# Designs tried in a protein design chat: VHH binders against EKC/KEOPS complex subunit cgi121 (cgi121). Part 192

Target 1, 174 residues: EKC/KEOPS complex subunit cgi121 (cgi121), of Schizosaccharomyces pombe (q9p7j3)
Amino acid sequence: MILPLFPETQVHVFVYENVSNCAAIHEQLISQNPIYDYAFLDAATILYKKQVYSAIIRALEDRRDEQMKTKTIHSEVILSLSPKTEISSAFRQFSMTKKSKNIVVVKIDSKLTEEEEFERLDKLVEGNRVEFSDEELQKLIDFKVLKKNYKLDPSTLENPLASILSSIALRGYS
Below, E stands for the ipSAE of ESMFold2; O stands for the ipSAE of OpenDDE; V2 stands for 0.75 times the mean of E and O plus 0.25 times the DockQ between their complexes.

## First folded at step 20 (VHH)

Design pm21 (from pl1 with S57A F107Y; framework vhh_7n9e_1; at its last look DockQ between E and O 0.90; V2 from the best seeds 0.83)
Fold by OpenDDE, look of step 20:
Structure pm21 (fold): chain B 174 residues (1-174), chain A 123 residues (1-123)
Amino acid sequence: as target 1 above (174 residues)
Amino acid sequence: DVQLVESGGGLVQAGGSLRLSCAASGFTFNAYAMYWGRQAPGKGREWVSGITWRGRATLYASSVKGRFTISRDNAKNTLYLQMNNLKPEDTALYYCAAGIFPFSTDYSDYDYWGQGTQVTVSS
């Protein structure tokens, strides 16, 4: 898809459940295999599509302004999900781990259609693709992790989206 | 209580300029994307411009691109719209809006709206 704010950049987001090879993917990421040039997120930490897109937008803004804190746009997306400024913290909070079962995969600067990108990614991920929707994300979320990551409390649980997006927006500025 | 209060509207001749302001209160201003919309008599709402929460990205409707400039001062909780080279077709009630999602051109994603300020451009 194309974000109106960044028409020059095509973005694709995929959700996989029951992924059996997260450990293998993780190793490839550690080795910085260019074939795995995606942001691999733990789906247990993602509740809303808008959460992901907010992070993407922030990352793209930072890139455009040459103010990325991480090495790659995909790592910047991961950082952008976090209310914390520390890169290591952000990765611990949101990045796919060897133990992950469900993942959200983000591709920035795709030159392929969504279907083509899926075919490419399908060779890397051994799992079942599900729709990128709030409904599907809600099935995969770990609320304990989510609450911890964004410091959600009973007062903010009424509107978790607002709290999450505010946290993303205010990172480093509050 | 959330408030968005627009000001700066008025009567101006074609080719003239106006600067609109939107004073925000009651919410965390710098956590929201801000937008301008307008509605001319007998017409629907028209999206005019938007700016992300950090003010680092902006977008404009094709009808105003190159003539209008959106900006924000997060320290003052204020949104601005500099309107240059105004045309009669720019005559409308101009609304300020806020949305928690950064960024959307869809009105359905906006959470708060102002009452609007009238801009009238004469020939």
Scores: ipSAE 0.877, ipTM 0.928, lowest interface PAE 0.5, mean pLDDT 95
Fold by ESMFold2, look of step 20:
Structure pm21 (fold): chain B 174 residues (1-174), chain A 123 residues (1-123)
Amino acid sequence: as target 1 above (174 residues)
Amino acid sequence: DVQLVESGGGLVQAGGSLRLSCAASGFTFNAYAMYWGRQAPGKGREWVSGITWRGRATLYASSVKGRFTISRDNAKNTLYLQMNNLKPEDTALYYCAAGIFPFSTDYSDYDYWGQGTQVTVSS
């Protein structure tokens, strides 16, 4: 996918359910294995495609303007999901953990087609790929986690999208 | 209540300039991307320009690139469109729009719409 504001940047997003090897993936991320250069998110924290793309767009805008706070674009996506500025909190709240069961995986600056990137990712992730869609994300979300992460009020329970995206937009500027 | 109120339209000779304003209220302006669109009589809506929530990135339709400049003042909750070197084909109802999604050229991603201000460019 190529976003209108970033025509030279190819982005792919994948969703896996029933992942059995998150602990192994986590070890590879700690060792900075370049084969694992993706953002691995816990799907329990993601309700909307727009939530993920908003974080991606913010990370890319911050990179363009030399305002990134983390070392890589993929870590910047993880930070960009958070309503708070603390980097360690963002990773704790949104990143895949050793105990995660379902994940959303983001690749930015891909030199591969979506199908080629999937082929490589599928060798790394032991789980079942599902569609990156609001319908599938809704099945994997933990609403208690979502409410806590974004401090959703009763007034926003009917349409949390605007509140979530506002949090992503306003981090550091509210 | 959300309001987007355009102003600054009018009649202008070809080659002239106009500056449109869009005053916003009823929502958190700096959390929204903002857009200008236009609709000529008997035509569908045409996307004109967009600007990200903090104004750091902009995009223009090819038909207006180099002639129009979008900007925003988040302290005043106001969006602008500077239109230079106007042509008769720029004649349209110009309206602003807002979307919580940080940037899209797809109208279905927009949340709020203004009523528009008429721009008429005569030969």
Scores: ipSAE 0.732, ipTM 0.870, lowest interface PAE 1.0, mean pLDDT 92
ESMFold2 (binder alone), look of step 20: mean pLDDT 87; pTM 0.869

Design pm22 (from pl1 with T28S; framework vhh_7n9e_1; at its last look DockQ between E and O 0.80; V2 from the best seeds 0.82)
Fold by OpenDDE, look of step 20:
Structure pm22 (fold): chain B 174 residues (1-174), chain A 123 residues (1-123)
Amino acid sequence: as target 1 above (174 residues)
Amino acid sequence: DVQLVESGGGLVQAGGSLRLSCAASGFSFNAYAMYWGRQAPGKGREWVSGITWRGRSTLYASSVKGRFTISRDNAKNTLYLQMNNLKPEDTALYYCAAGIFPFSTDFSDYDYWGQGTQVTVSS
C-alpha cells in the first residue's frame, strides 16, 4: 500500500491469528535480528485499521522530520500507537509479547509486493493469516486491554475510533 | 456543537489572491486532520487540500498545487487556505472539513463540514 502523504514509502500490514511461535519471534526481536525488521503488534490491542495507519502516518512524519523517539521506524510505529510518551510503556501496551496469540505485523519501506512480503513473513510467523480488516481485528481485540491502553470510559466507548485516534494524535501534547 | 465557519471569500480578479479561514469549535481541533474542498456551479465537490493534525504534512490537488497553501493554527483552532494566482476556474464555494483519521483524500472519511465561503475569480 502507498499512503498519499508518503508516495515513496510502501507499507504492508498483515494479521495473523493462532500464532504458535510468538515467543521465538520475540527472542529474535530482542536480538535485533534484521530478518525480523517489522513492527510486531499484539492484535489484542488493535481495534481498527485506521488505528494502525494513524500510527504509521505519525511515525513516518516523525521520521521525515527527523524527530523519531525510537531507533527504528517500526519501533516508532509502536510508540505512535500509544497515548504515552514513554517508549517502554508503548511497547508494553502494544508490542507483541511471548504470550501473544494473534499479531498485527507492519512493514515500512517494503520493496516487495504484498504477496512477496507475505511469503517472506510467512517463513517467520507460524500462524494463520487473516484479512487486515476491522471485522477481523474486532475478533481478536481484548477490550479490557484496549480500554486500559487508551483510558476509554463508557462515554468514549460510543465512538472508540475517535477516542483512540485522538489519543494517538495528542500524544506529547498537554 | 461542532462548528466550522469559513470566511475570506469574495470577488477577485484573475491573478489575484485570497486567504480563506475556517474557524473550528466544538471538537478537539488539534486531533483532526483538516481539509478544503470546493464546489463550482454545476460540478461536483472537488478535493482541494489537506493537512494533518499537527500540521506537519500537507497535500494538494494537482489543480491547485503551487498556488494554494494550506496551514493551521491549533492554538486558534483555525484552518487557512492561502490562494495565490487565482484563476476563473477556481471559482467555487469553498468548504472546510475535519476528519479524525490523520489523512484522507476521501470525503467519506470526513466527519464535519462547514457551510462554505464563496470565491469568485473574474477574468
Scores: ipSAE 0.907, ipTM 0.946, lowest interface PAE 0.5, mean pLDDT 96
Fold by ESMFold2, look of step 20:
Formats: sequence, C-alpha cells, structure tokens
Structure pm22 (fold): chain B 174 residues (1-174), chain A 123 residues (1-123)
Amino acid sequence: as target 1 above (174 residues)
Amino acid sequence: DVQLVESGGGLVQAGGSLRLSCAASGFSFNAYAMYWGRQAPGKGREWVSGITWRGRSTLYASSVKGRFTISRDNAKNTLYLQMNNLKPEDTALYYCAAGIFPFSTDFSDYDYWGQGTQVTVSS
C-alpha cells in the first residue's frame, strides 16, 4: 500500500490466524534478529484496518519530524496504537506474546511487492493467512481487551471506531 | 451536534484572492484531519486539499498547488484556505470536511461535511 502523504514509503499488512509458533517468533524478536524486522501485533487488540493505518501514519509523521520515542519504525507503530505515552505499556498491551494465537504483521519501508513480502513472511509464521479486512479482524478481536486498552464504555462499544482513533490521535501522542 | 460552517466566499475578479474559513464545533477538532473540496455547477465533487490533525502535513490537488494554502488553528477550532491568483475555473461551492482517520484523499473516508460557501471568479 502507498499512503498519499508518504508516497515513497511502501507498507504491507498481513493477518495470520491459528499461529502455532508465536513463542519462537517472540524469541527472535528479543534477540533482535533482523530477518524478523516487522511489527508483530496481537490480533486480539485490533478491530479495524483504520486502527492499524492510523498508528502507521502517526509513526511515519513522527519519524519525518524527528519525534520518534522508540528505536525503530516498527516499535514506533506499536507505541502509536497506545492511548498512553509509556513505551512498556504499549508493548504489553499490543505486541504479540508467546501466548498469542492470531497476529497482525506490519512491514514499513518494504522494498518488495506485497506478494514478495508475503512469501518472505510466510517462511517465518506458522499459521493461516487471512485477508486484512474489518470482517476478518472482527473475528479475531477480544472485546474485553479492546475495552480495557482504550477505556471504552458500553455506549461506545457498538461503534467504537471514532473513540479508538481519537485515543490514538490525542492520548497516544508521544 | 457536529457543525462545520464555511465562510469567506464571494465574487472575486480573476487574479484576486480570497480566504475561506471553516468553523468547527461538536467534536474534538484536534483529533481530526481536515479537508477542502469543491463542486462546480453541474460537475462532480473535486478534492482540493487536506491537512493532518496537528497541521504538520498537507497535500494539494495539482490544479491548485502553488496558489492555495491550507492551514488550521487548533486553538480556535478553525480550518482555513488561502486562495491566491484565482481563475474562472476555480468557481465552485467550497466545502470543508473532517475525518477521524489521519489522512485520506478518498471522500468515502470522511465523517463530517460542511454545507459550503460559494466562490465565483469573474472575468
């Protein structure tokens, strides 16, 4: 995908369900293996495509303007999902863990087509790729986690998009 | 409850300038990207310009680039469009829009729309 504000920056987003090797991937991320240079998100925390793209656009704007708070663009995407400025809280709330079952994977600054990036990523993730769509994301979300992460009340839960994106825009500012 | 009210339109001679304003209320202006669009008589809507929620990024349609400047004042909940070197083909109803998504050139991504202010460029 090419974003209008960042036409030189190629972004790909993939969704996997029933991932059996999150523990192995997690250990590669801890060891900072450059082959795993993606943002690995727990799909239980992601309800909308726009949620992910909002965090991406925020991270890219902050990188351009020298306002990043984390060391990599992929870690900055994880922070940008959070309504809180604390880096450790954002990772705890949104990152894939050893116990995750479904994941959303973001690649920023890709030099590859979507198909080529998928072929690379598919060698790393033992799971079933599904479409990056609101329909598929809704099947994987944990609404209790979503409510906790964004402090949503019952009146908001029916259509939480604006509340979530507002939180990313206003309270997740770093 | 949400309100976007454009002002500053009118009749202007070719080569002249106008400054449009869009006063916003009923939503958290600082969380929204803002946009200007226009519609000439008998034509479809045309995307003109957009600005991200903090004002740090802007984009312009090719037809207005270099002549129009979008800006916002988040303290006053107001969006602006400075239009210089106006041409007869700029004649249109100009309307502002807001979207909670950080930036899109696709009208289907926008959440709120103003009713518009008429700009007519004579001669």
Scores: ipSAE 0.757, ipTM 0.893, lowest interface PAE 1.0, mean pLDDT 92
ESMFold2 (binder alone), look of step 20: mean pLDDT 87; pTM 0.870

Design pm23 (from pl1 with T105H; framework vhh_7n9e_1; at its last look DockQ between E and O 0.94; V2 from the best seeds 0.89)
Fold by ESMFold2, look of step 20:
Structure pm23 (fold): chain B 174 residues (1-174), chain A 123 residues (1-123)
Amino acid sequence: as target 1 above (174 residues)
Amino acid sequence: DVQLVESGGGLVQAGGSLRLSCAASGFTFNAYAMYWGRQAPGKGREWVSGITWRGRSTLYASSVKGRFTISRDNAKNTLYLQMNNLKPEDTALYYCAAGIFPFSHDFSDYDYWGQGTQVTVSS
């Protein structure tokens, strides 16, 4: 996928359910193994494709304008999902953990086709790929977690898209 | 409660300039991407330009690139379109729109629309 605002940047997003090796992946991320240069998100925190793409667009704008707060574009995507400015809070809330069961995986600046990137990622993730779609994401979301992360009340839980995307847009500017 | 109100249209000679404004109220303006579209007589709606939340990224339809400039003032909740070197083909009803997703060419992704302001460019 190439975003209209960033025509030089290829992005792939994958969703895996029933992942059995999140603890192993987590250790590789902490050790900063370059083979694992992706954003690994807990799918329990992701309800919409637009949620992920809004965070990606924000991260890419910040990189272009030399305003990134984290070390890599992938960690910047994780920060960009958060309504809060504290980097460690964003990682605790959105990043895959050792206890995660389902994940969303983002690759930015890919030089590979989606299928080629999938083949590499599939060697790292022990789980079942599902479609990156709102329908599949809705099956994997934890609404209790979503409500906490974005401070959603009962009225916004029925149509949370605007509240979520507003939080992504306004971090540091509200 | 949500309103988008365009102004600044009118009759102008070919080669002239106009500046359109879109005053926004009833929503958190700086959380939204903003857009201009237009509808010429007897034609469908045409995407003209878009701008991200804080104004750092913009895109233009090829038909207006280099002649039109989109901008926003988030302190005043106002979107602008500076239109230079106007042509008769630019004659249209110009609408502003807002979308919570930071950029889309797809009108179905837009949440709010203005009433429009008429721009008429004489030959």
Scores: ipSAE 0.832, ipTM 0.916, lowest interface PAE 0.8, mean pLDDT 93
Fold by OpenDDE, look of step 20:
Structure pm23 (fold): chain B 174 residues (1-174), chain A 123 residues (1-123)
Amino acid sequence: as target 1 above (174 residues)
Amino acid sequence: DVQLVESGGGLVQAGGSLRLSCAASGFTFNAYAMYWGRQAPGKGREWVSGITWRGRSTLYASSVKGRFTISRDNAKNTLYLQMNNLKPEDTALYYCAAGIFPFSHDFSDYDYWGQGTQVTVSS
């Protein structure tokens, strides 16, 4: 997919459920294996497609403006999901862990088609691919985690999208 | 109550300039992407320009690129559209809009709309 604001940047997003090798993937990420150059998110923390794309857009803006806080664009995506400025906090909040079961995988600057990228990623992730949609994300979300991450209250639970995206938008500026 | 109030429209000659303003209230302005659209008589609404939350990214319709400049002042909760080298085909009612998503060309993604300000460019 091409973003209108970044026509030269191709982005792919994949969702996997029942992933059996998150621990192995996590070790590769710690080792900074370039084959695993993706943003691996815990699906339990993601409720909307727009949440993911908002983080991507913010990260891309930061990269363009040479204001990234993290080393890679993918780690910046993870940071961009968080309402907190601390990198470690953002990773604890949104990054895939060894205990994760369901994940959202983001690839930025892909030179491949979605199908080709999927074939590459499918060799790394041992799980079932599902559609990247609000419907499927809603099945994987942990609302307790979501509420904690974005400090949602009963007044915002009816429509948490605005609160989530506002948190992303206002990070470092509130 | 959410309000978007456009101003700065008027009658100008071809080649002239106008600066539109959109004053926002009733919502967290800097958490919304802002947009300009326009509607000429007998035509559908046309997307004109958009700007992201922090004002770092802008995009323009091909018909106005190079002539119009969108900007925002988050401290003043105000959106602007500088229009230079105006043409008769720019004549339209110009609308300000806000959307929570950082950027979209789809009008259905916009949450709030103003009533519009009339811009008329004479030959």
Scores: ipSAE 0.908, ipTM 0.946, lowest interface PAE 0.5, mean pLDDT 96
ESMFold2 (binder alone), look of step 20: mean pLDDT 86; pTM 0.869

Design pm25 (from pl1 with R56K; framework vhh_7n9e_1; at its last look DockQ between E and O 0.82; V2 from the best seeds 0.84)
Fold by OpenDDE, look of step 20:
Order: sequence, then structure tokens, then C-alpha cells
Structure pm25 (fold): chain B 174 residues (1-174), chain A 123 residues (1-123)
Amino acid sequence: as target 1 above (174 residues)
Amino acid sequence: DVQLVESGGGLVQAGGSLRLSCAASGFTFNAYAMYWGRQAPGKGREWVSGITWRGKSTLYASSVKGRFTISRDNAKNTLYLQMNNLKPEDTALYYCAAGIFPFSTDFSDYDYWGQGTQVTVSS
């Protein structure tokens, strides 16, 4: 997919459920294996497509403006999901863990079609790909985690999207 | 209550300039992407320009690119549209809009709209 604001940047997002090798993937990420040059998110923390795209857009803006806080665009996407400025917090909040079962995978600067990228990623992820949609994400979300990550309360739960995106938008503004 | 109030419209000769303002209230301004749209008589609503939360990115319709400049002052909860080299075809009611998503050119993604300010460009 091409974002209107970033026509030169191709973005792909994939969702996997019942992933059996998250621990192995995690180890590769720790070792900074370039083959795993993706943002691996815990699907339990993602409720909306717009949540992911908001983070992507923010990260891309920061990269363009040379204001990234992290080393890679993918790590910046993870940071951009968080209402907190601390990188470690953001990763704890949103990054895939060894215990994750469902994941959202983001690829920035892809040179491949979505199908080609999927074929590549499919070699890395042992799970079932599902549609990147709000409907599928809602099946994978952990609302306890979501509420904690974005400090959602009963009043904001009426419109979680607005609250989540506001949190992302206002990060660093205090 | 959410309010978007446009101002700065008026009658101007072709080649002239106008600066539109949109004063926002009732919501967290810097958490919303802001947009300008316009509607000429007998025509549908046309997307004009958009700006992201932090004002770091902007986009323009091809019809206004190079002539219009969108900007925002989050401290003042105000959106601006500098319109230069105006043309008769720019004549329209100009609307301010807000959307929670960082950026979209789809009107359906916008949450709030102003009442509009009239811009008339004479030949």
C-alpha cells in the first residue's frame, strides 16, 4: 500500500494468528537479523487498522524530518504506537514477545508486492495469516492490555479509536 | 460543543490573495488532522488540502498545489489556508474539517465540519 503523504514509501501490514514460533522470531530480532527487518507487534495490543497506520505515518514523518528516536523505522513504528516517550516502555507495550500468539507485522519501504512480501514473511512466521481488518483485529485484542497501554476508562471506551489515536498524536506534548 | 468557524473569505480579483482561518474549539485540536474543502455552486464538495496532527505533513489537491498553503497553529487552535494567485474557478464555499486519523483525503474520515466561508474570485 502507498500512503498519500508518502508516495515513495510502500507499506505492507500482515496479521498472523496462532503463531507457534514467536520465541524464535524474538530471538532473531534480538540478534538483529536483517532478514527479520519488520515491525513485529503483539496483536493483543492492536484494535484498529487506523491505530497501526497512525503509528506508521508518525514514524515516517519523524524519519523524514530526521527526528526518529529509535535506530530503525520499524522500531520507530513501535514507539509511535505508544503514548509514552520511553522506547523501552513502548516495546514492552506493543512489541511481540516470546509469549505472543498473534502478531501484526509491518514492513516499511517494501520493494515487493504484497503477495511477494507475504511469501517472504511466510517463511519466517509459522502461523495463519488473516485479513488485516478491524474485524480480525478485534478477535485478537486483549482489552485489558489495551486499556492499560492507552489508559482507557469507561468514558473513553465509548470511542476507543479516538482515545487511542489521540494518545498517539499527543505523545511528547505532555 | 465542537465548533469550527471559518473566516477570511470575501471578494477578490483574479490573481489576488486571501487568507482563511478556521478557529477550532470543543476538542483537542492538536490531536486531529485538519482539512480544507470547498464547494462551488452546482458542484460537489472538493477536497482542497490537509495537514497532519503536528503540522509536519501537508497535501494539496492538484488544482491548488503551488498556490495554496495550509498551516496550523496548535497553540491557537487555528487552521489557516493561504490562497495566492486566485482564479475564478476557486470561487466556492470553503469548509474547515477535522479528523482524528493522522491523514485522510476521504471526507468520510472527518469528524467535524465548519459552516464555511465564501470565497468569490472575479475575472
Scores: ipSAE 0.917, ipTM 0.951, lowest interface PAE 0.5, mean pLDDT 96
Fold by ESMFold2, look of step 20:
Structure pm25 (fold): chain B 174 residues (1-174), chain A 123 residues (1-123)
Amino acid sequence: as target 1 above (174 residues)
Amino acid sequence: DVQLVESGGGLVQAGGSLRLSCAASGFTFNAYAMYWGRQAPGKGREWVSGITWRGKSTLYASSVKGRFTISRDNAKNTLYLQMNNLKPEDTALYYCAAGIFPFSTDFSDYDYWGQGTQVTVSS
């Protein structure tokens, strides 16, 4: 998917399943190691490609307009997934944790091709890359977590896309 | 029930202006990106312009950039297209569309469509 509003900003998204070293990655993120400058998301919270791209687009729009609430563009993507304005809640609910098994990894402002970025990321993540697709994401989602994070009810669960994306759009404006 | 209703079309001479409106109902307007498209006889559907949820980002087809201005009023659930310096080539049925995804130039990403309003520009 091309981001027409930000054509000069190269974005890559990767999905890994069966990741064995999330605890090690988490330690590097806490120490702010610049080699790990990505958004690491728990795949249990991500159902759609459009969910991730919606958060990316919001984060990029907020950065351009000098309205970011967090320190980096990657942390802003994590916040942008949340229906809540509380930064710490967004990180607890969407970020990869030490106990995560599957992850979605976002790189914004990449100067590398997708395959070059993958080669660098693959040295950091011990897991199996899968396609960034709705089909693969549906295999990794935890619907109980999704329902809780976005407060989805039974009528919404038939087609939750609009509810999820509305939450991303409306955070702080409703 | 979702409705998008365009208005403001008509016949104008080249160099003239028109302002189109698209009144929206049946959905949470400020959660949707909004778009204008047009269809001239025999030319197929053409993307014209789009605007994000809060109106902070806009994009235009190269053929209309500098002449057309898209805007939205979220309090009135209304999308607008100000068309200046109109040319005969702008003659088309203009329709609005809405998409829950925050921005795309791909028609397949849009969820709702209006019926359109005719704009005819004479030499």
Scores: ipSAE 0.783, ipTM 0.899, lowest interface PAE 0.9, mean pLDDT 93
ESMFold2 (binder alone), look of step 20: mean pLDDT 86; pTM 0.866

Design pm26 (from pl1 with F107H; framework vhh_7n9e_1; at its last look DockQ between E and O 0.93; V2 from the best seeds 0.88)
Fold by OpenDDE, look of step 20:
Structure pm26 (fold): chain B 174 residues (1-174), chain A 123 residues (1-123)
Amino acid sequence: as target 1 above (174 residues)
Amino acid sequence: DVQLVESGGGLVQAGGSLRLSCAASGFTFNAYAMYWGRQAPGKGREWVSGITWRGRSTLYASSVKGRFTISRDNAKNTLYLQMNNLKPEDTALYYCAAGIFPFSTDHSDYDYWGQGTQVTVSS
């Protein structure tokens, strides 16, 4: 996918369910294996496609403006999902863990087609690919975690999207 | 209640300039991407320009690129469109819109709309 604001940057997003090797992937991420140069998100924390893309756009703006808080664009995507400014908090909130079962994987600056990227990623992730859609994400979400991450209350639950994206937008701003 | 109120339109000669304003209220302005669109008589809605939450990024339709400048003042909850080197084909009702998504050129992603201000460019 090409974002209108960033026509030179190709982005791919994949969703996997029933992933059996999250622990192994996590270890590779810790070791900073370049083969695992993706943003691995816990699907339990993602409700909307627009949530992911909002984070991506913000991360790309940060990179463009040389204002990234993290070391990599993918880590910046993770940070950008969070309403908190602390990197460690963002990772705890949204990053894939060893215990994750379902994941959302984001690739920034891909030089491959979506299919080619999938083939590459499929060698790394042992799970079932599902469609990146709000419908599929809704099946994987943990609302308790979502509510906690974005401090959603009954009033904001009427329109979670607006609340989530507002949180992303306003992070670090008064 | 959410309101978007456009102003600054009017009659101007070709080559002239106008500055449109869109005053927003009733929602968290700096959490929304803002957009300008226009609709000429007998034509469909045309996307003109967009700007992200904090004004960090802007985008323009090819028809106005280099002539129009979108900006925002989040402290004043106001969106602006500086229009230079206006052409007769720029004649339209100009409306502002707000969308919670960071940026989209698709009108279907917008949440709030203004009533518009008329811009007429004479030859």
Scores: ipSAE 0.904, ipTM 0.944, lowest interface PAE 0.5, mean pLDDT 96
Fold by ESMFold2, look of step 20:
Structure pm26 (fold): chain B 174 residues (1-174), chain A 123 residues (1-123)
Amino acid sequence: as target 1 above (174 residues)
Amino acid sequence: DVQLVESGGGLVQAGGSLRLSCAASGFTFNAYAMYWGRQAPGKGREWVSGITWRGRSTLYASSVKGRFTISRDNAKNTLYLQMNNLKPEDTALYYCAAGIFPFSTDHSDYDYWGQGTQVTVSS
């Protein structure tokens, strides 16, 4: 995918369900293995495609303007999902953990087509790829987690898009 | 009540300039990307320009690039379009729009729309 504002930055997003090797992936991320240079998110925290793309756009804007708070663009995406400025809180709330079952995987600055990137990623993730779509994300979300992460009240839980995207937009600026 | 109210349109000679304003109320302005579009008589809606939440990124339709400048003042909840070197083909109803998604050139991604202000450029 090419975002209009960042036409030279190729982005791919993949969704996997029933992932059996999150613990192994987590070990590789801790060791900073460059083959695993993706943002690995817990799908239980992601309800919308626009939620992911909003975080990506914020991270890319901050990178361009030399305002990143984390060391990599992929870690900056994880931070950008959070309504709070604290890096450790963002990773705790949104990153894949050893216990995750479903994941969303983001690659920024890909030099590969979507299919080529998928072939690489599929060798790393033991799970079933599903479409990156609001329909599939809705099946994987944990609404209790979503409510806690974004402090949603009952009146907004049925259509929380604006509340979630506002949180991403306003982190550090409200 | 969400309101987007454009002003600053009018009649201007070719080569002239106008500055449009869009006053926003009823929503958290700095959480939204903002856009200008236009509709000429008998034509469909045309995307003109967009600007991200804090004004750090902008994009323009090729037909206006170098002549038009989008900007925003988040303290005043106001979006602007400076239009220079106007041409008769710029004649249109100009409207602003807001989208909670941080940037899209696709009008279907926008949440709020203004009614528009008429710009007429005479040759």
Scores: ipSAE 0.825, ipTM 0.912, lowest interface PAE 0.8, mean pLDDT 93
ESMFold2 (binder alone), look of step 20: mean pLDDT 85; pTM 0.857

